# Designs tried in a protein design chat: VH-VL binders against q54qk4. Part 7

Target 1, 195 residues: q54qk4
Amino acid sequence: MNLSEDVLKGIETLSDEKLINDSVFKHIIDTCFLVILKKKTESDLFDNKAVSSVDTIALKQTFSAFIVFILESMKINYDQSSISDLLEEHKLSSSRIDFISNYFKEYRVAIRKHLSVTNFHFPHIIDVNWRLDLFMKSNAVEKLNTPVYLINLTTEQEENVKGKVQFAATLDQLQDLVFKLRDAQKQIERSSIKS

## First folded at step 4 (VH-VL; framework fv_nisevokitug)

Design P34
Fold by ESMFold2-Fast, scan of step 4:
Order: C-alpha cells, then sequence, then structure tokens
Structure P34 (fold): chain C 195 residues (1-195), chain A 118 residues (1-118), chain B 108 residues (1-108)
C-alpha cells in the first residue's frame, strides 16, 4: 500500500496521546467506520463533548486520513496482520491497534458489501459530486493548509438501483483514489474480456 | 498569474446548441474544479454546473439537467460547456470560474455573451 | 430549495458605511463568500469563508455570519465601491453552489 504523506501524518497523529486521548481516539475510529457505512456523517465527529477541547485541524486531518486508510485497506484486501504491521510502523500503541483491528473484524463484511457496488459496478458510476465540509467553517478558527472535501460517488447497480458512497479527502488523497479506481476499472474490464 | 480565457461571443438561433470553451493557464488544471455561471441581462449570477477534470464527471444544477453538458480536456487544459435546445431566455453572459483548492471561486473567465435570437 | 435573499439595492453617501445582508435559514452554519461585480466586468472575490479578505482587498471591507444573516460591511465608502455584490454558499443537501439575489450598491 502506497499512502500519501498527508495520510501517514494523519495516522501518526492517532498515536499522539497528548493530542488525541483514548475517548477521542475511539470516537474518531467509530465515526470513520459508521460514515463509510452511511450510518453517520462527518458532522457527527463534532457532536461528542469529548472532542470539544481537541484541535479542530488535527481532528479533521486524522478523520480524513483514516477514512482513506480504511478504503485503501479494503480495496487491496489487506489482511489483519498487514494492517497491524502498518499501524505499528507508524507508532500506534498495541491497545489502539487492537481497537482498530476489532472494528475491521466487525465491519469488514458490511463495508465490502457497500464497496462491492464500486468494485463490481465501477463502470456504472453515474455521478461524482464534491462539496465542502461545512463543519470546517463552524469549528476552525485557522484555515487548513490543505482543504478537505466531502465526495459523493453515485453508482448504478442492476437496472434502476442506485448506490452512494461518501468520503472525505484532501486533494492529494483524491488524486490517489481516482488513479487507483481507474486501475480497478481496467482490471474489471480485463476480466470481462476474458469471460 | 492564473488565467481563464473564454471563447468569443456567439449568436445562435432558437433550438440550436452552443459550446463555450474556457482555457486555463498557470496553476494545476486537472485538480481544480471548473464551474459555469451565467448572468442574463440585468439579472443575477446563476450556477449551472461544474467539473473536476481528474474525475471526468460533471455535476449540474437541476434547472439545467438534460440541456447542459460540461466536459474537460486535460491535454489542452480546456473546459467546455454545451447548452442545447436554446431559447431566447438563454441569452446571457456565460462565465467559467475556478474552484477546488481555494474553497471558493478565486479566478473567473472574462465571460462569453451568447445571444439567442430568431 | 435553499435560497439566499439580499436587498435589491443599498444607497450610501461617500465616507459612510454600507451593510449588505444575505439571509437564509441557519446561514450561520454555512461558509459564506462574497463577490463584487462592476459594470461590464467579471465578478471578483472580496470576502471568503465569512470574514477572510483576499490579498489586495482593503480592510474597509469585512464580513460576518451568524444565525440567519450574513453581512458584508463596507466602511468609509468610496465611489469605486459602487457595484453589484453577491453572497454564495455550498448547499450540501442538493450538492449545488447557491448565489444570493444580488445587491446593487450606489454611492451618492
Amino acid sequence: as target 1 above (195 residues)
Amino acid sequence: QVQLVQSGAEVKKPGSSVKVSCKASGGTFRSYAISWVRQAPGQGLEWMGGIIPIFGKANYAQKFQGRVTITADESTSTAYMELSSLRSEDTAVYYCARDWDTYYFDYWGQGTLVTVSS
Amino acid sequence: SYELTQPPSVSVAPGQTARITCGANNIGDYSVHWYQQKAGQAPVLVVSDDSDRPSGIPERISGSNSGNTATLTISRVEAGDEADYYCQVWDSSSDHWVFGTGTKVTVL
């Protein structure tokens, strides 16, 4: 897995107990998985009193970085040992790695089902929408050096059934995801030709 | 030093189509969204839609769905807006504007007057 | 549909303060941007993210945003401030950019 420096920096921020205590850490991880499953939005990140004293920039950078990490791990089907090894390399404690690993175990099947529309029906992406994260305005006094955007991917499955995937990303993360999605599309097209 | 340069004025008949170009110079074309905004004579600004070149997909305002097509050609750093089934009410100045890396529309093209007359 | 309402016109004497409002339900939860458009010209960004000033924009121009009203304030108005002004937000519910109805500022 080749992750951008911004994503790696966000993951390393999760190891900094001075910046992100255990309550905040657990809330960030939980919110990331539930946002991918469309059970929460990025605004829910700020609806918890535990985060009120945390640096807003660090919260947003960590949130967006970890969303990308989950999506990339699922895309290349990273196993648990590979996930743990990467997180260990970037200085997360064993307890934080275990917490993340348990979330991957619990939600892997559900996320795969959501992502299967993108993986199997990627050629049927009918809409790509972008929008600014509105909570950047409410909670950030200082402007972010790298903007974070909320992206909607709308896919067509079967005849008239539509699915949506929502995620947050920086420009660098967006470029990486787009190129990797193009690679996935090429692999799907090659499989179709061989069939 | 970023510039957006649009194609020249057009006079079109009702029922025809018009295609306006917006060529970007300076900065990074592929990673910036290009939006299209129109302004009828004496009226306000109206967002029509936009495109992020690296995605190759466009987002359109509901009012223009089915009539507008926004595309981008990365090799020439040019975005296009094509409006079909033209009516006299489509007479307006059409602007392209850059959005993405700045959270807002920081650079605008000079505008293209499209006149629809019988 | 989410709509941004501005007064159609504001008249102000040189040296006085002009205030241009942009009204919408809970607009304080949005990031509001302001554009100045002089006759025959393309719009120019004058305030971004509620209150930030782009390089080259004078300190006389400021913005605020809370509750149901965003406000663009032009203090010590000069003849060169005469223009149309538009507010703008991103409406996440529709995935659309929305412009205000516009305000013509006349300096007399």
Scores: ipSAE 0.005, ipTM 0.446, lowest interface PAE 11.8, mean pLDDT 75

Design Q01
Fold by ESMFold2-Fast, scan of step 4:
Structure Q01 (fold): chain C 195 residues (1-195), chain A 119 residues (1-119), chain B 108 residues (1-108)
Amino acid sequence: as target 1 above (195 residues)
Amino acid sequence: QVQLVQSGAEVKKPGSSVKVSCKASGGTFSSYAISWVRQAPGQGLEWMGGIIPIFGTANYAQKFQGRVTITADESTSTAYMELSSLRSEDTAVYYCARGFDYELYFDYWGQGTLVTVSS
Amino acid sequence: SYELTQPPSVSVAPGQTARITCGANNIGSKDVHWYQQKAGQAPVLVVSYDSDRPSGIPERISGSNSGNTATLTISRVEAGDEADYYCQVWDSSSDHVVFGTGTKVTVL
């Protein structure tokens, strides 16, 4: 799997047990999976009192990175051992890897069903909107503001039902996501032509 | 459906220790938090601590720090609470309760285990 | 230490409304959960996150939380509502789950 440097850095931040304790880690991972399934929004994590002690920039970076990681893993159909190997390479503990693995096992089928609308059936991605969002560390002079793009991914099913996924991404993560979405669209087109 | 089943009643002498078990069935055991809450006869609920089995991380109420040990065995989906240096004041019904995390509500409770400390 | 104060008892006639308060400094900034405990039984969650009602809990049971007081409201009270009620929060300063002192609801 070829992930951007920013995504890998976000994943490595998830291994820092001093910055992200087990409780915070649990909320980040849970929210990422449920946001993809449209059962939660980003605000369910960022407004949660459980994560209030965590640096906002680090929290947004890890959240965005892990969303990209889930989507990329699903797109290329990474098996559990490949996912575990990558997380181990980026210094996650065995217990944190097991926690993530349990979430993939539980939600893989549901996520695949939602994402199949985008990748393997011939529905269209009807709309991709973004919003510029600025966040800062309250006492940090050196890295005061970082632009973050809020992405809405909208898909359409045959019965004209719209699906949405919302998440935040850095410019590098957004560029990587756009590339992967273009590749998915080409795969759909190639499948249509094959007949 | 999730069910928590606790071990049976215990009668202990002052100064001894007791270990109560809580076996979970249905749902995912490892990633949820299991807390222990006690209730002395005619009194309210008192949180003792909890564990997230997959992390092995236990968190204890300050009052019980040093006397309570909470552990979990993922292979048997069983959480344990061991309380040492028992006093007559430790006579209570001990409940295990499941939550997504330590900070959240408890959606399922065990039936309770009566521990009596008497000479 | 953070402490949740509840009235020891509330008496209410059938069909009336019972209100059980849970008081603490700035409790409105915390997520409050409520449990019902009938004699000889384990507690049962009746309200989560201030006002969310778990499936199976009657609509006549509701919650609110603002300022220094969270309230559990039971409208059109029935005999089956007799129980002890406990509020609960997480106190981040001590990293502890805190239960209220408990309120015995009697339907006379």
Scores: ipSAE 0.006, ipTM 0.531, lowest interface PAE 10.5, mean pLDDT 79

Design Q02
Fold by ESMFold2-Fast, scan of step 4:
Structure Q02 (fold): chain C 195 residues (1-195), chain A 119 residues (1-119), chain B 108 residues (1-108)
Amino acid sequence: as target 1 above (195 residues)
Amino acid sequence: QVQLVQSGAEVKKPGSSVKVSCKASGGTFRSYAISWVRQAPGQGLEWMGGIIPIFGTANYAQKFQGRVTITADESTSTAYMELSSLRSEDTAVYYCARGWDYSLYFDYWGQGTLVTVSS
Amino acid sequence: SYELTQPPSVSVAPGQTARITCGANNIGSKSVHWYQQKAGQAPVLVVSYDSDRPSGIPERISGSNSGNTATLTISRVEAGDEADYYCQVWDSSSDHVVFGTGTKVTVL
């Protein structure tokens, strides 16, 4: 697994029991998994008296690092022994590793389902006209502290063949999608030399 | 296929203490939170505290702090709740309940232990 | 001292819909879990994380949570639904598990 130095530093901070006691540790891990599942928001990270003594920057860095760790572990299908080995390499105690392992065990299926809904294949960009519609979604049905956008993506080929994709995303997920689409388009345009 | 089995009913005098046990089987004991929840006759559910054996520390509701002690014995997969300075209003059914953590839901419950405090 | 307020009782006829509310300031920002307790028995989890149903719980039982009110809805009520129902949250500001005051559902 190729994690950035900043992510590895955040994970190592979770091993420092003087900065991150067991109460704060449980809160961080719990919040990370529930944020990925859309059951909590980043704001819930600060909604606990236990974190009052923790530096806000360190708390945010640790939270972000661990979110990335969960998502990368799921992406490359890391098994429990691989996860445990990596966390042990970065100095987490066996107790903290076991706690994290229990969360992966409980939520792995739910996270995989959630990620598969938002991880879809697009038609070739060079052959498709894109139209993106953005709708604000209320919290009447699902618990969210951050607005969720209902996204309709319409694709149309030169021959008037139309397709439609619907999904829900947070603003960050939408920005990531737009970034990836623009980057892919630029790569295709730069490399598209016909002879 | 988890099962929580609690010790039997007890009758105690005011001022004494009671210790209730909860034996877990059919799953991992160390990493799960075991909470204690009581229910007085005709009343609602009240959380007293819990323990995650692997961390070795218990967390208590403020109302019971100083009177309740929750412990775990990993060798027997058994959690204990001891309540001291008993009063008549402590008469209740005491449940142990399991969750992944205290902040989450309880997926398995013991059968309950009736503790009666009377003179 | 975060408190979850439920109506003390709800009476419903078979085949009708029972609606049990759980009220608290900004409860929509918290995850609400629901338990069913039949006379002489331990509680049983019927809804987790606002709306998720555990395996074995019928689709007639559903949950929602927004603003200041979480709701447990039991459609097409059967005699076997007669029980006490409790909502539950974690109050992060006080590190406490908070249960609702409880609602007795009577099926007539």
Scores: ipSAE 0.006, ipTM 0.508, lowest interface PAE 9.6, mean pLDDT 78

Design Q03
Fold by ESMFold2-Fast, scan of step 4:
Structure Q03 (fold): chain C 195 residues (1-195), chain A 119 residues (1-119), chain B 108 residues (1-108)
Amino acid sequence: as target 1 above (195 residues)
Amino acid sequence: QVQLVQSGAEVKKPGSSVKVSCKASGGTFSSYAISWVRQAPGQGLEWMGGIIPIFGRANYAQKFQGRVTITADESTSTAYMELSSLRSEDTAVYYCARGFDWTLYFDYWGQGTLVTVSS
Amino acid sequence: SYELTQPPSVSVAPGQTARITCGANNIGSKDVHWYQQKAGQAPVLVVSYDSDRPSGIPERISGSNSGNTATLTISRVEAGDEADYYCQVWDSSSDHVVFGTGTKVTVL
């Protein structure tokens, strides 16, 4: 698995019990899996009183990092042992690893089925409405020195219904996403030619 | 300890072009936007455009669209602004400035480059 | 075509308060940044996001932003405050950085 530095940092933030308590952790993980299944949106991440005390930027960064982690794990067909080993290497506790592992176990089949039907791989780059929005929090203490961008992604489903996914990302995560989307675009074009 | 160091003053004839450089040191070059802002003698600040080096993407003020080109070389941490079809009213001090995605604020500025357009 | 209008000049005596306004329709919904430019020098950020002071900027300098007017306030003015001051916003409708017309502060 080839994960960017920012994705790894987001995963390590999930290990920090001082920043992300168990209630917030469970909410982030649950929301990530349900967003991939299109049963929730990023807005649902903030629709929980437990997250009121958590930095919005950190919350969005861990959310986007974990979404990438789930998708990469599915792409390379990572087994439970490999997932657990990677999370342990990045300092998650045994209880948090077990929680994530149970979600993979429960939703793996549904995610594969959903991805094969909706084909989350982009048909054409022009069919994706990219919008880079500056995301920042307003607080009276200290301003962040690293830009964070809100990415809006609109995809067309097989039944001609549009889907929408939102991510918060640093510049490094944006570069990683662009590379992944270009790879997906190439794969689709190759498949189209073969057809 | 972020510094933006610009190339030296230029004297150009009307109709020619000028290319000003801005070398960044200290901190990360690719993760911040670099904008170009000019100031004619005794006048205010005017934004010309900016670039996000990581994407190679530049955005230009409509007034300069078609005669300004902003580029960046990540390997040398240097941004460039080239202005063509020079006129006497292009005489100004040209600044590069580092911004958070050019939508926030400019926290570091270059020292400025005087470009004089005269016959 | 979004424009930030500032008074061309403000004169203030040492120890008094200077107020520099930056006017535009609904500017209170935007984040306003302020720059100080001394003669022959590059601009320096003195206020970001309406009212935040960067490290090293004196407490005498403060900002506010509401409705159609943003204001930079310099209290207990010193000779060293004599400079040109510019406000700045990002205009999302034009995807452009917009600077104010500038205000020359003279300390007499």
Scores: ipSAE 0.000, ipTM 0.446, lowest interface PAE 12.4, mean pLDDT 75

Design Q04
Fold by ESMFold2-Fast, scan of step 4:
Structure Q04 (fold): chain C 195 residues (1-195), chain A 119 residues (1-119), chain B 108 residues (1-108)
Amino acid sequence: as target 1 above (195 residues)
Amino acid sequence: QVQLVQSGAEVKKPGSSVKVSCKASGGTFSNYAISWVRQAPGQGLEWMGGIIPIFGTANYAQKFQGRVTITADESTSTAYMELSSLRSEDTAVYYCARGYDWSLYFDYWGQGTLVTVSS
Amino acid sequence: SYELTQPPSVSVAPGQTARITCGANNIGSKSVHWYQQKAGQAPVLVVSYDSDRPSGIPERISGSNSGNTATLTISRVEAGDEADYYCQVWDDSSDHVVFGTGTKVTVL
C-alpha cells in the first residue's frame, strides 16, 4: 500500500514509547476503530485526561495517520500477516503489533459492513471495480487542526472505460457519503424489482 | 457476546490470602483493561485496581497497594486478583469488570464472587 | 482524596421524574459515568461520558454534568427502575477510578 509521508510519520510516532506510552497508545488505537464505527468521536480521545501530557500536534498526527491506515487496510483487504509486517517495518513492538492485530480481528467485519464499500451491488453493471483512494491533507500548525481527505472514486467496466470523481472531505463527510451511496443503491435495486 | 465468569465463593480465615479468577469469553481479552471492584454487604462500590493483559501493566488503588496483586494469563483469557492479609472487613462481593478505554468506565461485569473472612 | 457524594435515597412515584445528584468540586470538568445495580445483580452501565446512552438503555434515562454537580434523570419512572445507582469518574491526578456513595431509588 502507498501511504503518504505524513501517514508514515504518524505511524512511526506510535512506535516511540517515550512519547506515546502504553496507556496513550491504547486510547489512540481504541478511539480510531470506534470513530470509524461511529461509536466515539475525536473528542473522546482529545478531551481524555490520560492523553493530556502528549503534544497535541503529535496526538492529532498519530490519530489521523492510524485512521488512514485502517481504511487503506480495509480497502485493499490486507491480511493479518501483511498488517503485522508493515507495522514491524515501522518499528512497533511485538506487543503493540499484537494489540492492533487483535482489534483488526474484532472489528474487521463490522467496519467492512459499516463502510459498505465491498458490498456494493450494481444490478445493471456486469464488471465493475470499485476503488476508493484516500490522501491525507496535514494541518501542521493551526487552531482547528482538522484533517481533510482527498477522495478518488473510480469505476470501470471494460479496459479504458471508467469514470472518476475527486473531492475533499472530512472523515464524517466520507462516512455520510458512503451511507448515502449505499442507500441510493438500495433504492435503485428496490425500484427495479417486479411486484 | 462478551461474558466474564468468575470463580466460586470462598471462606477464609483472618490473615490468609484469597485468589479470585475471572475468565473472559466472546470478544477480545488481551486488549481491554480488566478491573476489580468490591462491595461489602450493604455498602457501595470500591475500585481495587486493574490490568491491561497484553501490556502486563497493573495499577492499584492506594488503600490496597501492597496487599493486592492483579495478574492476567492471555493464553486462558483469565484475570486474577489475589488479596493477602485478610481481615473481617474484607468480607465482600468481588467483581471483575471490563474497561472500555483503560478503566474509564465498565461495559461488562462478572457475576461477582463472595469472599467471607471469619474464624 | 477526590470523593463523589450522592444522596443515600430517592423516593419517587410511578410516572414521575427521579433526579439523582453526584456532587464534587469541579466535577463538570470530568466525564461522569452512571451504573444501575438491582438487588443481587452486578452493576449495569446506563450513562457514559455525562450524557451518552448505551445501546438498549431507554430514552427515559439521561444525564448532565455542570459545575459541581452531575445529575442522572429518570423520566416516567417504572417499577423496574428501582435499584441502587452509582456515579463514577476517572481521577486523572491520582490515576484512579472513583465511585460515588450510591443512591437507592425506591418506586412507591
Scores: ipSAE 0.006, ipTM 0.518, lowest interface PAE 10.5, mean pLDDT 77

Design Q05
Fold by ESMFold2-Fast, scan of step 4:
Structure Q05 (fold): chain C 195 residues (1-195), chain A 119 residues (1-119), chain B 108 residues (1-108)
Amino acid sequence: as target 1 above (195 residues)
Amino acid sequence: QVQLVQSGAEVKKPGSSVKVSCKASGGTFSSYAISWVRQAPGQGLEWMGGIIPIFGTANYAQKFQGRVTITADESTSTAYMELSSLRSEDTAVYYCARGFDHTMYFDYWGQGTLVTVSS
Amino acid sequence: SYELTQPPSVSVAPGQTARITCGANNIGSKSVHWYQQKAGQAPVLVVSYDSDRPSGIPERISGSNSGNTATLTISRVEAGDEADYYCQVWDSSSDHYVFGTGTKVTVL
């Protein structure tokens, strides 16, 4: 599984029990699975009082990273031992790994049915917002000049169902995304010829 | 190695439209922003708008919103800028320029296209 | 709207130092880029990210940026440095590139 360093950092944040307590952790995981199933939106992430004590940027980055992790795991059909191994490598506790594992077990069939319907049609990218943000630390503004792009993607699926995904990416990560989107589009076009 | 080549000079009547092209060669076209910057005779540089070809979504300066349309054809690595409802004040050299790191600065510029608006 | 103010002109004798300022509120928190434009030619990037010199740009040209003023410095000026110079930033609040008003550098 190829995950960007920013996504992996977001996943590692889920292991920090001082930043993300068990109540917040459970809420994030639950919301991620239900958002993929179109039963919740990102705004539902912020409707719990427990998240008021959590840094908003860290909360959003963790949420986005875990959404990507779920989708990539399902796409490559990652088995339970592979999921557990990766999460352990990134410092999640056994109890948090078990919690996530139970969600994969409970929702795997529903997600596959959902993806079977929605993946028949490539999501149509309607709106893209881009901007360049210099990523800066308060103590090292001159020393940290890594350009970071805040990407907002609005996608349309069958039956005009729309989704929005936000993430931060470096130029290299953005180029990788471009190539992956091109490859997916070509595969869809090839499939339409097979009749 | 990276080169931007623009279409030739145009003479247009007031009220008409002009479409200028910018063909990129060498390097990656799709993921870099292509912007349009104009310069009236004896005046400074003015950003009009830009597009990232892979996304097809264009951003425009408020002054030109509704009059300018920026598009890109990835198959030919060509960006276009169409300006409508031309006035004498639109007489300028129009440059295309590649934004490095998506809008931070312009590392490569086209040679410029002179658009003259006169009766 | 965010505006970058430059002096309209700077006169300098060959071999001396020219300094071109670019003023704006809290410009030191932004990255400033500089372009040189010779008569009849397209602009050329001469400084990026406040002080970085692109390949091929002579060491005589340098930049700095702090507080409310960014500065382009041309040391040991040559006749070939005669040009218009523009500073530029990205304004994230308006999603726009902003160019300075431009400075004409005259040598002798």
Scores: ipSAE 0.000, ipTM 0.440, lowest interface PAE 16.2, mean pLDDT 75

Design Q06
Fold by ESMFold2-Fast, scan of step 4:
Structure Q06 (fold): chain C 195 residues (1-195), chain A 119 residues (1-119), chain B 108 residues (1-108)
Amino acid sequence: as target 1 above (195 residues)
Amino acid sequence: QVQLVQSGAEVKKPGSSVKVSCKASGGTFSSYAISWVRQAPGQGLEWMGGIIPIFGTANYAQKFQGRVTITADESTSTAYMELSSLRSEDTAVYYCARGFEWSLRFDYWGQGTLVTVSS
Amino acid sequence: SYELTQPPSVSVAPGQTARITCGANNIGSKSVHWYQQKAGQAPVLVVSYDSDRPSGIPERISGSNSGNTATLTISRVEAGDEADYYCQVWDSSSDHVVFGTGTKVTVL
């Protein structure tokens, strides 16, 4: 797994029990998984009394980093032992690794189903592969209530021509983009049947 | 297969304390949350608090803060709920329930422990 | 404080459909779990995360959650479905588990 330095730094923050206590840790992990499934919002973490004592920038960086970690792990189908090894390399305690492992076990199937709907893989057409890389961006010059991601979209064809597009988006905008691309593909499929 | 087995019924006087146990068997104890939920006769379910044994962290409902203590002993796979300064309105069936973590869902429940507070 | 409101009772004839609602502001943004409790017994999880059924729960039981109302639906009701039903969420602002007020389903 090729994670950016900012993502790895956010994951290392999860190992710092003085900065992120067990209650805060639990809420970060829980919210990340359930936000991806659209069963919670980012405000379920940031407005929670349990996190009020945590530095806002560190909290946002950690939340964003862990979202990226989950998505990358799902994208490359990272197995549980590989996930545990990576978290141990970045100094998470055995207890915190076990807690995260339970979340991957509980939600892996649901997240994979959710993401598979947005991956645009059809049995009959495999012309384009979309690869999504997420980068965290500091909100220092704007309100710190909304995490912002720098998104890199890469396209690849059999002739090995690579295209690259970058832009900034919130998590909601990122999810919206993925769903819009799915809908666009569905429209193309309907149009091809129109004959 | 997971089972939660609770201690037996208790009859207590007002002002005393009660400590109910919940022993888990089958599967992993330490990384799953154990919550305590009570139900007065003929009334609804009321969450009291929960603990994740591997962290040792307990979370309590505001109504019970200051007189409820939830603990866990990983060596015996047993969670405990101690309620102090008992009043007649504390008469209820007390359930332990295993959640994925204390604030989500409860997939296994103990059989319940009736605590009666009377003079 | 966040409160989940359920109707106190629902009466249905065998073979009909029972609907139990759970109301709260913006409950559609939360994950709702449902429990069935028969007289003298501990609650049993029947629906998790709005609409997921645990193993062993009949397909007649389903859930939905949108806007300000979550709903538990029991189709083709049988006498064995007679029980109290409770919805449940986690309230992030208080970091507390919240149970609904409960609904007694009577099959007559």
Scores: ipSAE 0.056, ipTM 0.590, lowest interface PAE 6.5, mean pLDDT 78

Design Q07
Fold by ESMFold2-Fast, scan of step 4:
Structure Q07 (fold): chain C 195 residues (1-195), chain A 119 residues (1-119), chain B 108 residues (1-108)
Amino acid sequence: as target 1 above (195 residues)
Amino acid sequence: QVQLVQSGAEVKKPGSSVKVSCKASGGTFSSYAISWVRQAPGQGLEWMGRIIPIFGTANYAQKFQGRVTITADESTSTAYMELSSLRSEDTAVYYCARSFDYGLYFDYWGQGTLVTVSS
Amino acid sequence: SYELTQPPSVSVAPGQTARITCGANNIGSKSVHWYQQKAGQAPVLVVSYDSDRPSGIPERISGSNSGNTATLTISRVEAGDEADYYCQVWDSSSDHVVFGTGTKVTVL
């Protein structure tokens, strides 16, 4: 798995029990999975008494890093043992690894279904300053009476490097995905500036 | 050079409807969302709704639901906002504004259209 | 409904720093954009995504966003900075664009 140094540092922050106690840890992990499933929003991260004593920047860095970790793990189809091995390598306790593993076990199928409806491959967001040019096919695709659009996205890095991504998504799924990637990249960029 | 050009000022009677146009030039119309934002005299900015032309989808602020219709014609690169059942409280400058990346910030604005509702 | 609260006015002397706040619960978890509006003119984007500055905007203008407060900072204030300023977010829960109440900046 190719995770940026900033993402790995955010994950290592989850191993620091003095900075992130068990109550805060559980809330961060829970919120990350539910945000990906669109059952919660980023604002729900801060809507908990347990996090009132924790630095907001540290919360945002850890949240952003772990969202990227979940999405990359799903993208490359990491199995349970591979996830556990990586987290152990980055200093998480066995109890925290077990907690995360249980969440992957519980939500893996739901996240896979959610992402398959979008049929979108998440780009590596750390190294890319990107701009989206959207081109849509006019033909709607029917799927369980949910309108689905066949979409082409063009992405461009700072210099002159272009990429093309194709997927099917509802309007809401596309908007939420773009907003989520933008927010995650913004939070990671803020973490880089702080360091 | 990107520019949004709106139709001219309107004077309307209470109970009538008004339709304001916003023509985009200098960019790819289909790559953007177009919002309508109004400003009553001496008041702040109030978002009315948005259309994403490539999806053919519009959504509206709850306050205007049922009275406002936002449409787009990609062949002329023109967005429209129609507001019905006009009241004196609808007297305002109406702006169209463009969003590039669906983050819903507005990088370019039209010049504004004054709509006056009076008898 | 999500609401962004700004002070109604800020007075500042030339050469000093003006700070315009935009307050809301957990606004630091959202992307904040800022607009400048001069009398009789359409708004102009001056800051996007908390701190990004569009081309053509002076580096004296900067933004930050953390916790419950976003701030637009105008350093070395000039007479030409006199305007109304609005913050703005997209509220994902309502799928609604929300503007702040606006702040009139007066350069004394």
Scores: ipSAE 0.000, ipTM 0.436, lowest interface PAE 16.3, mean pLDDT 75

